VH-VL binders against Probable molybdenum cofactor guanylyltransferase (mobA). Designs and how they scored, part 12

Target 1, 202 residues: Probable molybdenum cofactor guanylyltransferase (mobA), of Natronomonas pharaonis (q3irt2)
Amino acid sequence: MGERTGVIVAGGQSTRMGDVDKTVVDVAGVPLVRRVANRLLAVVDHLVVNCRRDQQERLAAALEGLSPTFAVDEVPDRGPTAGIMTGLSTVETPYAAVVAADMPYLDPELLEYLFERADSHDAAVPRPEEWFEPLHAVYRPEPMAEACAEALEAADARIITPLSSLDHIVIERDAIVEHGSLRSFESVDTPEDLERARERLS
Short names: E, the ipSAE of ESMFold2; O, the ipSAE of OpenDDE; V2, 0.75 times the mean of E and O plus 0.25 times the DockQ between their complexes.

## First folded at step 3 (VH-VL)

Design s12 (from b08 with heavy chain G100S; framework fv_belrestotug)
Fold by ESMFold2-Fast, scan of step 3:
Structure s12 (fold): chain C 202 residues (1-202), chain A 120 residues (1-120), chain B 108 residues (1-108)
Amino acid sequence: as target 1 above (202 residues)
Amino acid sequence: QVQLVQSGAEVKKPGASVKVSCKASGYSFTSYYMHWVRQAPGQGLEWMGVINPSGGYTSYAQKFQGRVTLTRDTSTSTVYMELSSLRSEDTAVYYCARGSKYQLLYFDYWGQGTTVTVSS
Amino acid sequence: EIVLTQSPGTLSLSPGERATLSCRASQSVSSTYLAWYQQKPGQAPRLLIYGASSRATGIPDRFSGSGSGTDFTLTISRLEPEDFAVYYCQQYGSSPKTFGGGTKVEIK
């Protein structure tokens, strides 16, 4: 199909596991972020990694051979709205998938479906349970980046704010289950999650 | 070369409205925010508000909320600042200034300023 | 709103001397969101420093910025005649954008 970009948001506080940068921890021989990138690249042509400056060297090593473009947050800890904005501001394709760096079970089939559903809209955002998954969604880069910038300018860092201003479609649980795995949304947050991921991924 | 060219000086009576223009050239007009800053005689700089020329989104300092209106015309690459219910304390030089829209960045280019005098 | 306090209000110096200008914020400001501007009489402000320490294009290396948190400094290492002006610090990290009250650098 037409050219697609995948954006991995890696700079948030949720990427920390104690004193360790979770994005580069080993999961059965492959760094966590590389598992996400490998799955994302099954459906996109270009890779953008949003990160903090202190992460860039480690992420470049973990993603060696994949030619990522880095979208560095000049100010860390501004939340996912800022990370999405920074990542999407570097995208030159009509649509981009935005995913979190800690989702090792990311489902390419589900991402393909999100790209299909986003066609002619500003966004396709899944809602597998009660909350939207904005770090597992497909966006038109410019409208979403602008909406995020406007929300941040108004001192409203809530991700729902930019979403509410866009022509977005919601992908509900039934459609998700029909077109992919709910495991796609599962993140590695704890040492127990990491052990489970190591056991599942061989 | 980036240029921001503002309209000429205005003299207004108290209670009137003034509309100042800022014409941009030398860059993609919709790719940057445009801010408005004023300076009373012998005083410092005061931020008034910002407009995103792409979608027309505006945000105003609370002090000016209800009195200031920012608009744009993409066909002429021009931003307008309209200030209503003018008082003598609104006498100032009014500047437009360009800023990044994807990061909350500094004002890298400024218009030459428009003097607005409010007198009886 | 974040209040920026500049000191001193006026700094009287001779050409060749070092100028040190202070800007203090009422709450912590990321260095990425702090700028310094120069304004000469009858002119629009001119960007000197952004991100607390990065010189804008065309700005001589005698101008330097430093600081973090609530305390920021603009230094002019060796004043030239054209450097006698008013200097303003600005934070652009939160709305409303705010400026300091200014420091006038004048000839002794």
Scores: ipSAE 0.075, ipTM 0.656, lowest interface PAE 6.0, mean pLDDT 89

Design s16 (from b08 with heavy chain T30R, light chain G93D; framework fv_belrestotug; at its last look DockQ between E and O 0.04; V2 from the best seeds 0.00; counts 0 for: pae E 15.7 > 2, placed apart)
Fold by ESMFold2, look of step 5:
Structure s16 (fold): chain C 202 residues (1-202), chain A 120 residues (1-120), chain B 108 residues (1-108)
Amino acid sequence: as target 1 above (202 residues)
Amino acid sequence: QVQLVQSGAEVKKPGASVKVSCKASGYSFRSYYMHWVRQAPGQGLEWMGVINPSGGYTSYAQKFQGRVTLTRDTSTSTVYMELSSLRSEDTAVYYCARGGKYQLLYFDYWGQGTTVTVSS
Amino acid sequence: EIVLTQSPGTLSLSPGERATLSCRASQSVSSTYLAWYQQKPGQAPRLLIYGASSRATGIPDRFSGSGSGTDFTLTISRLEPEDFAVYYCQQYDSSPKTFGGGTKVEIK
């Protein structure tokens, strides 16, 4: 029942597809980031978007009517650990989801399950295959932001370093499939992915 | 255009180690997993392991656990594969191959291959 | 680990003929996680098919894939001179990722 926040990490170098900002590219009439935001807002009350300064106007246009709070990276392109820290630093709710800007198939049912599993822990992090998915997870904002800050202070921008200092629960593949869909983790990274997304989401 | 350019051929003696580089260009290096696959002369393909260039996290096939080390340098968009305690049966062509992040674990782009010969 | 067994080992055909290559898995593999590659002498493998039946970019429509469970097939409807090569299947449903032993398609 508590209020929830969703953080979209939109500011990394991986948000570019050639010379274009893929977060705002059209996917069957809807910007990519807006597709992510719409699915996230099915389970959260507040929307935060972490981005670079140069993206803010385009993201504001793409997210018209959704009233996002922008968490702008003061120093751009410091990697996803910095983006998570900046985004979570603005969060006032007990828990927040952190998701990448390029996952248009984000599954609200799986995200609901992650919030439920995170309760009484610092984080709930999926591992659908060999790797954790830190940009598809639920965190307590303060502990995670502090862990990210410590990693960055040590000049260690590795995304798993913050997790090792948290009380986290891992959501393994069988639980993911039971409570949602593996499609939730599919991203748009190539022009072929974009064309596929346009076909699927039309 | 996506390119994976590997370092040149190596000749090594048994017991030595080899370090093969794979320089990526034409895409966001940190966004795609990099796999290593080898092919002994006249044989099929054998998966060795994977590295996530974003965080440097690795997973290896059991056969190579303890002998192979994958690393990367994000400033040069390069991954490295080091294989230690070489034996003659390690003679093979070693490929880097780009995989995807989530559920996209087939190999859409391959390096040209690096021949490693281990001989007396 | 999942063992992929390809048959036949060698397929001797002429240009214009249909080639059918088989890949059998030691245990069930979701068709979502099966790929096919082509390899010519002295070259790296090239992705042909992913998800059992989806052609990679730039692959001609004479290449098609099918199958499910433990049985998968690559078909080349009309062989062209450039199609004589070795073909490998690969599963990525579980770790370690494994490849079949290959089928060589050669000129009769």
Scores: ipSAE 0.000, ipTM 0.438, lowest interface PAE 15.7, mean pLDDT 86
Fold by ESMFold2-Fast, scan of step 3:
Structure s16 (fold): chain C 202 residues (1-202), chain A 120 residues (1-120), chain B 108 residues (1-108)
Amino acid sequence: as target 1 above (202 residues)
Amino acid sequence: QVQLVQSGAEVKKPGASVKVSCKASGYSFRSYYMHWVRQAPGQGLEWMGVINPSGGYTSYAQKFQGRVTLTRDTSTSTVYMELSSLRSEDTAVYYCARGGKYQLLYFDYWGQGTTVTVSS
Amino acid sequence: EIVLTQSPGTLSLSPGERATLSCRASQSVSSTYLAWYQQKPGQAPRLLIYGASSRATGIPDRFSGSGSGTDFTLTISRLEPEDFAVYYCQQYDSSPKTFGGGTKVEIK
């Protein structure tokens, strides 16, 4: 029922992991980004990876066999709003899921639910706690990419700014728990998170 | 081939308004921003503002806020720059310039320029 | 706003000489969102360099850009007669977009 794209936003610098590119760090025999991609591909037909140019070769190696399309940031470190914009600007399907590269517990059941809830809207964005999860959401590519571009042009890089201009549906905690796992939003940010992920995914 | 063709020279009195057009061809009009830049005689380039032809979003330099209005007509692939309350200091050549929306944010194609002269 | 200062204001050189043009920003252009344009009398500006160092399509190899942060340079390795023009740097990192005051490269 319609083709879907998944966009992995991988271009951020990870200061808490030192100089290591955490997206390609091994998690129980599989690179972190590949765990995300494998889970994402359970619900989407096409894979787009937004990244910095210096990451592209490493990410291509980690994702070998999955045929990703790379959406390279011409300028690195402009934040998640720019990464979402660049990734979505390459998408040709009616809807795309946008996820962060560091979410190894990404729940395909929850993503499926987000695609269902996004129907006839510009976005379905989860709010499991007090904050929106814009790097774990489903968007209409063109409206979201344009909203991000306009926010950046206005010198407002906050992710909430483009969302406020769109017809978006908020997916609250109760609906999330009913349709998937809250662990879907758990990211690997610290060495402690990495060791925990290695134990859980072994 | 990409072309930006601007309307002809204008002569205005102080206090009047001027509306300059920029007609785009050779590319997807909605896919790129259109910027406006002016140049007073013997002076440098000054950015005035930008329009997203898709949704009509505009952003203006603070100096021109309240006096400049950017609009577009998607049926004719044309962008308009209207400047009101004209002063002699507004005598300049006005350019439209194409910029990237998501990437390639530099100005890769420029219109030929429209001379606006404000004189008593 | 980011103020761009170009120096010198005028360069008087002969064909065959090297031209080095400076552009300094009042605050860091955090990326490489810096472009250089060439303008000849009666003409619109023409893009030469974008991203501080990338040459635009059709621009000869004698033009090169370098720099990062607050200090940027445009170099013309061997001036040709058609290179005598005014050159502007521009930042597109933040709004408002701003241009330098220009450097005029004129025949000695």
Scores: ipSAE 0.495, ipTM 0.816, lowest interface PAE 3.0, mean pLDDT 91
Fold by OpenDDE, look of step 5:
Formats: structure tokens, sequence, C-alpha cells
Structure s16 (fold): chain C 202 residues (1-202), chain A 120 residues (1-120), chain B 108 residues (1-108)
């Protein structure tokens, strides 16, 4: 088994939690991003955090002790595609898991399965419903980073664009449920989500 | 029930290496972080490092950087702690301690300890 | 690193008495990530309290933890003969994880 990297994409803007960066919000005594990191590090060897420059200090504090590598976006607000590109550009392992910073129920068993299925492909991407979960997927760093770069150059910031150009396998709902939980994809976006998370993870 | 059973006492010369094992049972081995803590005779507890459930990620206290190596074998549910370049100051009881499930938290279960004696 | 200072170093009491142990942190411990352990001679430590105030499974009610920020306390309401041991506080908020120097509760 080769070495693996986990990439947390944390550069997104918080739209529903006021001026507070939701990635570092306390969830039952642990910053949200730290909960994600702890679960991610269950199955990977290295941790990369993609973020904006203004987030780096507080994310570093939230992840103190985990020794993440920060992949900072030079240009903010370019969307998840840019974040994935920046994060994966720092990865040196054959495969990396890319996850959003706001999904505290990340299932390491599902990620393990994604790594397994990604073998010999450029990506393994879940599709729990009608849409993909590209921020909960496993990628070959170089092909995906290049695909993201091309998409951005074409002024197409949709994550599905770079994914479509990759040799990727789709992990359908049945397989997701068999090897993980649909809860893995639940995000904390609202104060109500946060309270729910605090209750569930307390 | 959760059990952590460690290997037997070791006597080493300065400069040698020691490898202590910790066999886990009674829980999902692949879900929990494992820590190592040592205690010199008559002294307090000292955290050495942690290894993740998959075994690919480790974090060590700065004091032991370059000398300690944690590994784990999922097939045997065993975690190993290897300490090299042993010194007399490394004489201590070494404990494995279970961490959190997919979390880096406190230590809820401990091995019985392994006495490592370093003497010329 | 966060330095935890326990006081007193030794606490001499009789069975039935109340024991109050202090743990002071050199800086604030966030989210009350503070644990207490009991250790008897020749044995591994045993978790008593986590999250500053939560009792671990199987721990008697006479053990309680309190505090926040930099000041934490372990209280044994009525000492039993089996409670005479060394007690350690530990923070798991920051790396490296650190322990206090311990308080020995001994029989008077």
Amino acid sequence: as target 1 above (202 residues)
Amino acid sequence: QVQLVQSGAEVKKPGASVKVSCKASGYSFRSYYMHWVRQAPGQGLEWMGVINPSGGYTSYAQKFQGRVTLTRDTSTSTVYMELSSLRSEDTAVYYCARGGKYQLLYFDYWGQGTTVTVSS
Amino acid sequence: EIVLTQSPGTLSLSPGERATLSCRASQSVSSTYLAWYQQKPGQAPRLLIYGASSRATGIPDRFSGSGSGTDFTLTISRLEPEDFAVYYCQQYDSSPKTFGGGTKVEIK
C-alpha cells in the first residue's frame, strides 16, 4: 500500500454563519476542521490544508499538533476547483483524498474504500444521489490538478469540468451504503446544522 | 473487553535499540489512535507520540524526534514502539494507551507497561 | 508546550476525608480538554475524568472534576482506602500532550 495524502479544502466563504469562519467553529469542544482532520488522518499519511491567506493562522491554531502542510490560494474566492488544484499541487503521494472542511461526519471506512477503488484510475468519486461529491473523493494529484488548471483557464470553475476529463470511476449509492454512510456527506452550513453536529458528536 | 497487552521487560546497553509491542483486543483496532507514554522511575508521565488507525501517520514529541518510530500491524492488532540510540535516561516503564476513535483525545485504556532498563 | 502544575505535591489525609487536588495550566486549555488519571504503585494509570468534568466509565461518584481556562480541580468527596494513589492531570488540547507532575494522596 502506497502512501496517501489527505487534502482539506477550507477556503470557502461562510455565508450562513455571519462573520465567523465556520471551519474553526467549535463543535462539541473541537474545531470543525479538526474533527475532519482527525478522521481523515485515520486513513492517510499526510495532511494538506487548502485555505486563504487570512485563514491560515486560525486554521494552524485549530490544527495545532497535526502538522499540516498549508496550500494557500494566491487568489481568493476562485471556488472549490481552485482550492483542489492548489491543494493537490503540493501532494507527492500517488493518491490523495480531497474533502471539504465542513463535513464532520467523514467516514474513514468510506475513504478507505475510495482509495481501494481508485487504484489504476485517476479518481474515485461518490455519487450518493444525482450529483457527485468531488469534495469527498480520491484523486491522482497530478492529473486532477492539471484538469483543474485547464478548467480555470477556460473560465469554467465547476468542479464537474475537471472531473469529466479524468479516468474516474463512480461509486454509486449502494456501494456507499455498503462501505460507509450517507451521513458522510452531511455538511455544517447553518446554525441548525451546527447544533445538530454538537449533539451528535458530543 | 478492551485489553492492551505489552511485551516483556527489556535490558539494553547504551546506544542500542528497543522495540516494544502492544497487542490490542476487544475493540475495533482499526478505528483508534494509539499513544505511547513513558514513566521514569519515581517520575511522572511523559507523552512520546501517537500513531493513527491505518498506521501511516505518526506524530512524536520533539524530545524523541529522530529516535522513536511507531508502527502498527492491523493483521495482528499490534502496535510497536521502537526507540533507538538508547541512553540511561531512557530507563522507564513504557505504556501503550488507546486514544480516541478517529480522534486525538485522552487515553481511556492502557497496557500493563514494559520496563526498559538501559545500563552499561 | 502547556505546562501543568499540580498542587499540592503530597496530600496526607485519612479515609473518609475530602481530597481537593489542583492542576494549573501555564496557558488556557481550550474546550476543557483536561483529563485526570489515577495511578497505584506498579500499575498503569487509570482514566478518571475527561473533558474536565466527565467521569470515565466505571468511576465512582465520589470522583468529580471541575474547572476551566487555567485552573482545574479533582475532588474526592470521601476518600476510600483504595483511593490512596498518585493522581495526574493531563491536557490534550495542544501538542505535545502534557501531564502534571502528580499529586500523591497518602494516608495520614
Scores: ipSAE 0.414, ipTM 0.817, lowest interface PAE 1.3, mean pLDDT 93
ESMFold2 (binder alone), look of step 5: mean pLDDT 91; pTM 0.926

Design s26 (from b08 with heavy chain V50I S59R, light chain R24G; framework fv_belrestotug)
Fold by ESMFold2-Fast, scan of step 3:
Structure s26 (fold): chain C 202 residues (1-202), chain A 120 residues (1-120), chain B 108 residues (1-108)
Amino acid sequence: as target 1 above (202 residues)
Amino acid sequence: QVQLVQSGAEVKKPGASVKVSCKASGYSFTSYYMHWVRQAPGQGLEWMGIINPSGGYTRYAQKFQGRVTLTRDTSTSTVYMELSSLRSEDTAVYYCARGGKYQLLYFDYWGQGTTVTVSS
Amino acid sequence: EIVLTQSPGTLSLSPGERATLSCGASQSVSSTYLAWYQQKPGQAPRLLIYGASSRATGIPDRFSGSGSGTDFTLTISRLEPEDFAVYYCQQYGSSPKTFGGGTKVEIK
């Protein structure tokens, strides 16, 4: 066992990819979610996958050999705040990285830096552009899960709401560029993104 | 004008339960969190828990988990704090307090307090 | 939990004097999540400052807050008779929400 957990939030519905569950789509011989998991496991000891119940079997197949703990959403399609809450509620380590299932260029060096900056705080959340990247951040599991639960009960889906109640450190663009790659935040949302990822990761 | 009006003083025996009410007025009841804070005689302030009146979500300080229950009634804009298995150490003034704007968790308005005395 | 330590425990001053109250945190607290409260005997606490330096509605400008990290200060520039009270700092950035032990400002 170790000091770190990684949580992959995989429960979202994909629309631009048609009827396909993009988390298990092949990217140059490896499912998308497995590319994320492989990169995440370079810096964490335990893997948690937040997902819908209908996804669990195919995600287990895609992640065979990695021994993931599944954190299944009781009510599907409640958005990323609910996924973060559900995923973090299963975590037993002092800190966890929370990442989206569609980020195949996830940078382990940047994640390492986020764990370092989160020390003694409730969260280290990057802001590479205008908005916070809550699905590419490191959190203390219990405070963040509780803050997310409070926001959901208030019917406020904005990530600033749970972050505003936490002792969080903002990692601005200059620090990100100094310690990692901005491509870490690049997601696969469209068929064009998928083609590009297949070319780059061949 | 924001007001939080609490129920009157209570005297209880050890092992009993007490339920304190806090009636809110002058604002949108479901738009702000409500906290409960206590203060033992001559001592400082101790946070007990929080309730979201909109959905009824609650979170309690670990020390009170299992003994405290926070509830609300949206039709009367009232929150309730029930504390069970009372001990003499629970003798205190109990306050309800409203959370800040934008769901920040400082306490911008306070009830007048309810004295709870636990004696044999 | 974050422990807040207030100093001094008691300040004995005369009306017209400046009061400086300190709040030290056991670990770093964002200034966004620090508040100060005033409490008079027999009364509920009253919010003075939130976000380390923002005055609450109706609070006179003689009250000011400052600080960051682990060191925060409440200053009362010129004490009025109604300012003799107990003052508490509070952090609301981490669970559980915690208060300092208080500083009593009393008449000399």
Scores: ipSAE 0.000, ipTM 0.430, lowest interface PAE 15.8, mean pLDDT 85

Design s28 (from b08 with heavy chain Y33R, light chain R55L; framework fv_belrestotug; at its last look DockQ between E and O 0.05; V2 from the best seeds 0.00; counts 0 for: pae E 17.3 > 2, placed apart)
Fold by ESMFold2, look of step 7:
Structure s28 (fold): chain C 202 residues (1-202), chain A 120 residues (1-120), chain B 108 residues (1-108)
Amino acid sequence: as target 1 above (202 residues)
Amino acid sequence: QVQLVQSGAEVKKPGASVKVSCKASGYSFTSYRMHWVRQAPGQGLEWMGVINPSGGYTSYAQKFQGRVTLTRDTSTSTVYMELSSLRSEDTAVYYCARGGKYQLLYFDYWGQGTTVTVSS
Amino acid sequence: EIVLTQSPGTLSLSPGERATLSCRASQSVSSTYLAWYQQKPGQAPRLLIYGASSLATGIPDRFSGSGSGTDFTLTISRLEPEDFAVYYCQQYGSSPKTFGGGTKVEIK
């Protein structure tokens, strides 16, 4: 397989926890986004971070030494479909992982499996339970970015809409458990989640 | 390589039940959903339902709800289809068919078919 | 449920001729979820095309699929003797999974 890129989608309203940007909150001595980046970099060669302009300095500090490329949304808060489009538009490798910034248990073995399964397709997307995980998936950058752009122009910014127009494979729960951990999809959304993450990752 | 081998032909009376087996080999049994499709004489194909062998979850076409039961035995890599309260209209060839890996739900491999004849 | 209507019901052709088979859906179907199968007498169906246009493993490239929305087409560019069979389209994007009524391609 050729070189790989990992895209962290860190922008949008969902990255706020009250007045705080949760992407840079401390989790047992390490910023949340850095925990995601460290696990992603076990599998990929290049790091891209999609964010709002107001986050860029904080994210650069949190990711010091990892040499991320920033893909800044020129119009903030357009949702994850826009973030994926912006992030993937900078990718030059044949495949890229796209992950949310709030999943500190990201499983490198599962990501490795997703890259392998994406080969010869436009996307490999997990479905651990009822819903797809488009922000924990591997894509061909150009087809996916184009599909996102088309969805946004049609005023249908739902994250699952671009996926339905791609040649994608779905990784079901059985394969997820066989090749990784369901914890890979756990996110930090609440103060309770944050406290749990601090306990688990200490 | 991939092989789905079904049990032999059955002749049943109206009101009886039939249970058809489908033994899978050549792939990871629990990684693929198994579907059942039937074909009445001179007719097209009719989807009946699906089972996920990993957890045993099933979903049935409404026409067969209450009469069809899909089960599996992971130790023998075998799926079973039981159809109860048989009528003459249930005379058909019954196929098991492997769904595409994960959710890519086209049927890439089929069993050889099992003829079920319902006659008084 | 989505009804798939295939036409013609029967297509009588000679080896070497081009066959064009139609499948029309009662509602729009994503191309991702449209497949074609071949069934020879006394045999189980065999997958030909998935995703409206992708060839299944081991299927010769004289078979091709196209279409979107409600209209889909299977084309056999030059019929071989082994291609005389019944062909079914299938949608698998919504439950229940449904098949078309079939098009029989028979030797003239």
Scores: ipSAE 0.000, ipTM 0.421, lowest interface PAE 17.3, mean pLDDT 86
Fold by OpenDDE, look of step 7:
Structure s28 (fold): chain C 202 residues (1-202), chain A 120 residues (1-120), chain B 108 residues (1-108)
Amino acid sequence: as target 1 above (202 residues)
Amino acid sequence: QVQLVQSGAEVKKPGASVKVSCKASGYSFTSYRMHWVRQAPGQGLEWMGVINPSGGYTSYAQKFQGRVTLTRDTSTSTVYMELSSLRSEDTAVYYCARGGKYQLLYFDYWGQGTTVTVSS
Amino acid sequence: EIVLTQSPGTLSLSPGERATLSCRASQSVSSTYLAWYQQKPGQAPRLLIYGASSLATGIPDRFSGSGSGTDFTLTISRLEPEDFAVYYCQQYGSSPKTFGGGTKVEIK
């Protein structure tokens, strides 16, 4: 198979833990985003981190030694759709996994399965519940980035909008459980989540 | 260096159609959207529409819906704007403008403009 | 569509003076998706500012943009002779993209 890229979307996570950027918060001795990066690197060859300009230095420090490419949003505060767009715009591999920066339990086996299922499609997107997990999915960079751009121009920043325009295969709950864990989609959004993560990952 | 070179001036009768070309060079043609913007004499700028890198998607301003068609030819790195059912009010300078790659939603490079005159 | 109103219509100043141009939107422009362009007679517009406050490549730093929501400003700190032109604001936060009516900066 061809080379793969992992894209971490980190630009939209800062407001969920107050004034603290949760992406670099320590989780059992490791920054949250680094835990995500380490798991991505189990299945990808290249790492891209989408973030705001003001986050870049902190994220660079947190990811020291991993040599990530930073895809910085030129226009801030455009949401996850913009983050995905910006991140994917820097990707040169045929496919890229896009994940949120706050998913410390990312399952490499599930990601591997998504890459496999994405073959010949624009995307492979999990649907563990009645909703999609677009920030835990595999995409062809150009089609998805373009779809995101068009959605943003239409003032529809919902991630489901660009996804709907792509040739995507849906990975249902049964397949997710077969090839990974539903924990893959758990995020750290609250102080309670953070403490739970510290306990689980210690 | 990025260049957008447009076709020459056109003079048309009302009811006719005009097709303006915009040849791009100096960058990856298939990586950028192309927009069209026109400017009537002594007036401001008016966005007409956009065509995506692959050419498979177009979006037009409502004012021009059904009357404007954008196409692109990858082999020649050229984008075309065809406007039909021309009216005197369509007299303007028409510009192609690069819409950037993905996160670039503004117009960073412009063609030199094509003057289209519609008169009886 | 979002209507952008620029003011003043004409601004008469001398070289070396500060120019302040206003662009007001009929409704909030999301995420400050606002650009500024310069146009000289017989020429195509040239991008000056994007994202309301980001300076385009090759543009002198005497140009600056600010604002959010419905009120945006282009500032030229010290006018140079080549800065006398028409300036347009443009929003790209929603379709269709729209331009302001322009402000002509002319020499006093």
Scores: ipSAE 0.019, ipTM 0.590, lowest interface PAE 6.3, mean pLDDT 91
Fold by ESMFold2-Fast, scan of step 3:
Structure s28 (fold): chain C 202 residues (1-202), chain A 120 residues (1-120), chain B 108 residues (1-108)
Amino acid sequence: as target 1 above (202 residues)
Amino acid sequence: QVQLVQSGAEVKKPGASVKVSCKASGYSFTSYRMHWVRQAPGQGLEWMGVINPSGGYTSYAQKFQGRVTLTRDTSTSTVYMELSSLRSEDTAVYYCARGGKYQLLYFDYWGQGTTVTVSS
Amino acid sequence: EIVLTQSPGTLSLSPGERATLSCRASQSVSSTYLAWYQQKPGQAPRLLIYGASSLATGIPDRFSGSGSGTDFTLTISRLEPEDFAVYYCQQYGSSPKTFGGGTKVEIK
């Protein structure tokens, strides 16, 4: 395929980290979101960051030198479905990877595999355990953005709902393990997760 | 900058149809949804429907389903609202309003309004 | 459909006073999907607040919004003469999109 875009969804609230914006917390000398962006940019050509307006300045600082395009949420606190929609709405490539801002172990090899599997489909979405991982998936931007818009109009904010109307393929656990690390899905959500990440990435 | 300019006032007889236009400028026309809202004299705001100019997909309030048709022309960045089988209770100011990109959000820019009077 | 009830219907206050406007929904509305609009006589509505509490571009900071669930409030901290208008709340979380009946703020 041609050029690729990576979309980082960063607009979520960090309730378990107090009033700190976890996307810019330091992880062994590098902000959390920058670790995600560095890994993502190993497999994509363009970077889009979906965020709240109040985050934009500090995210721009954390991502200095990477030339991100910001896709600011018009209404904050609508959940990941709105973030995916807003981020994908700025994408100009045939496919985009959508990842959460708090996944510091994001595996480029697994992302490469997801791009391969998404070819000729609207989405490739992994299911490493019982749950789908929509914030670690590859999408055709227009069909997914429109599906998200329809779900939000129906007041169904569940991030899995848009997938039901798309030609999506499910990447099961065995294929994930064969082509990458299950740690790719591990997020930093608690102070304990943060200390573990600092130890692992030192 | 962003402007929504609507067509002029209309006076119609009961049973007729009216077609109101809304010309958009100052932004990417196909990136935002367009809503139609009306307001009867001395009354509040009533949502009629929405069109996604990308693809032409529409959704209407049940009250207007079958009588209202929303269309667009991407070459002129114009949205149209046609209301058929007019009755006196359709006398109102009709507004177009821009919604969020790829979803039905809040209405950030409004046209100036088009007065439609239905009189016998 | 979700019915929005605004109160009071008319609020008469002097310039410099605080205005508090209520909007109550017939069922729970996520704060994410609530907006407030201002309409002056002969003009189109103007967006003031979206997402229950976010100030729209160009709107003075004397306007603020709050609330969750079924109860939402618009506050104007210090009324100016140009704030004479009708104010509408709106939910955009479900179809049809619905508006409240409006509160008229009369400045004396």
Scores: ipSAE 0.000, ipTM 0.448, lowest interface PAE 14.2, mean pLDDT 86
ESMFold2 (binder alone), look of step 7: mean pLDDT 91; pTM 0.924

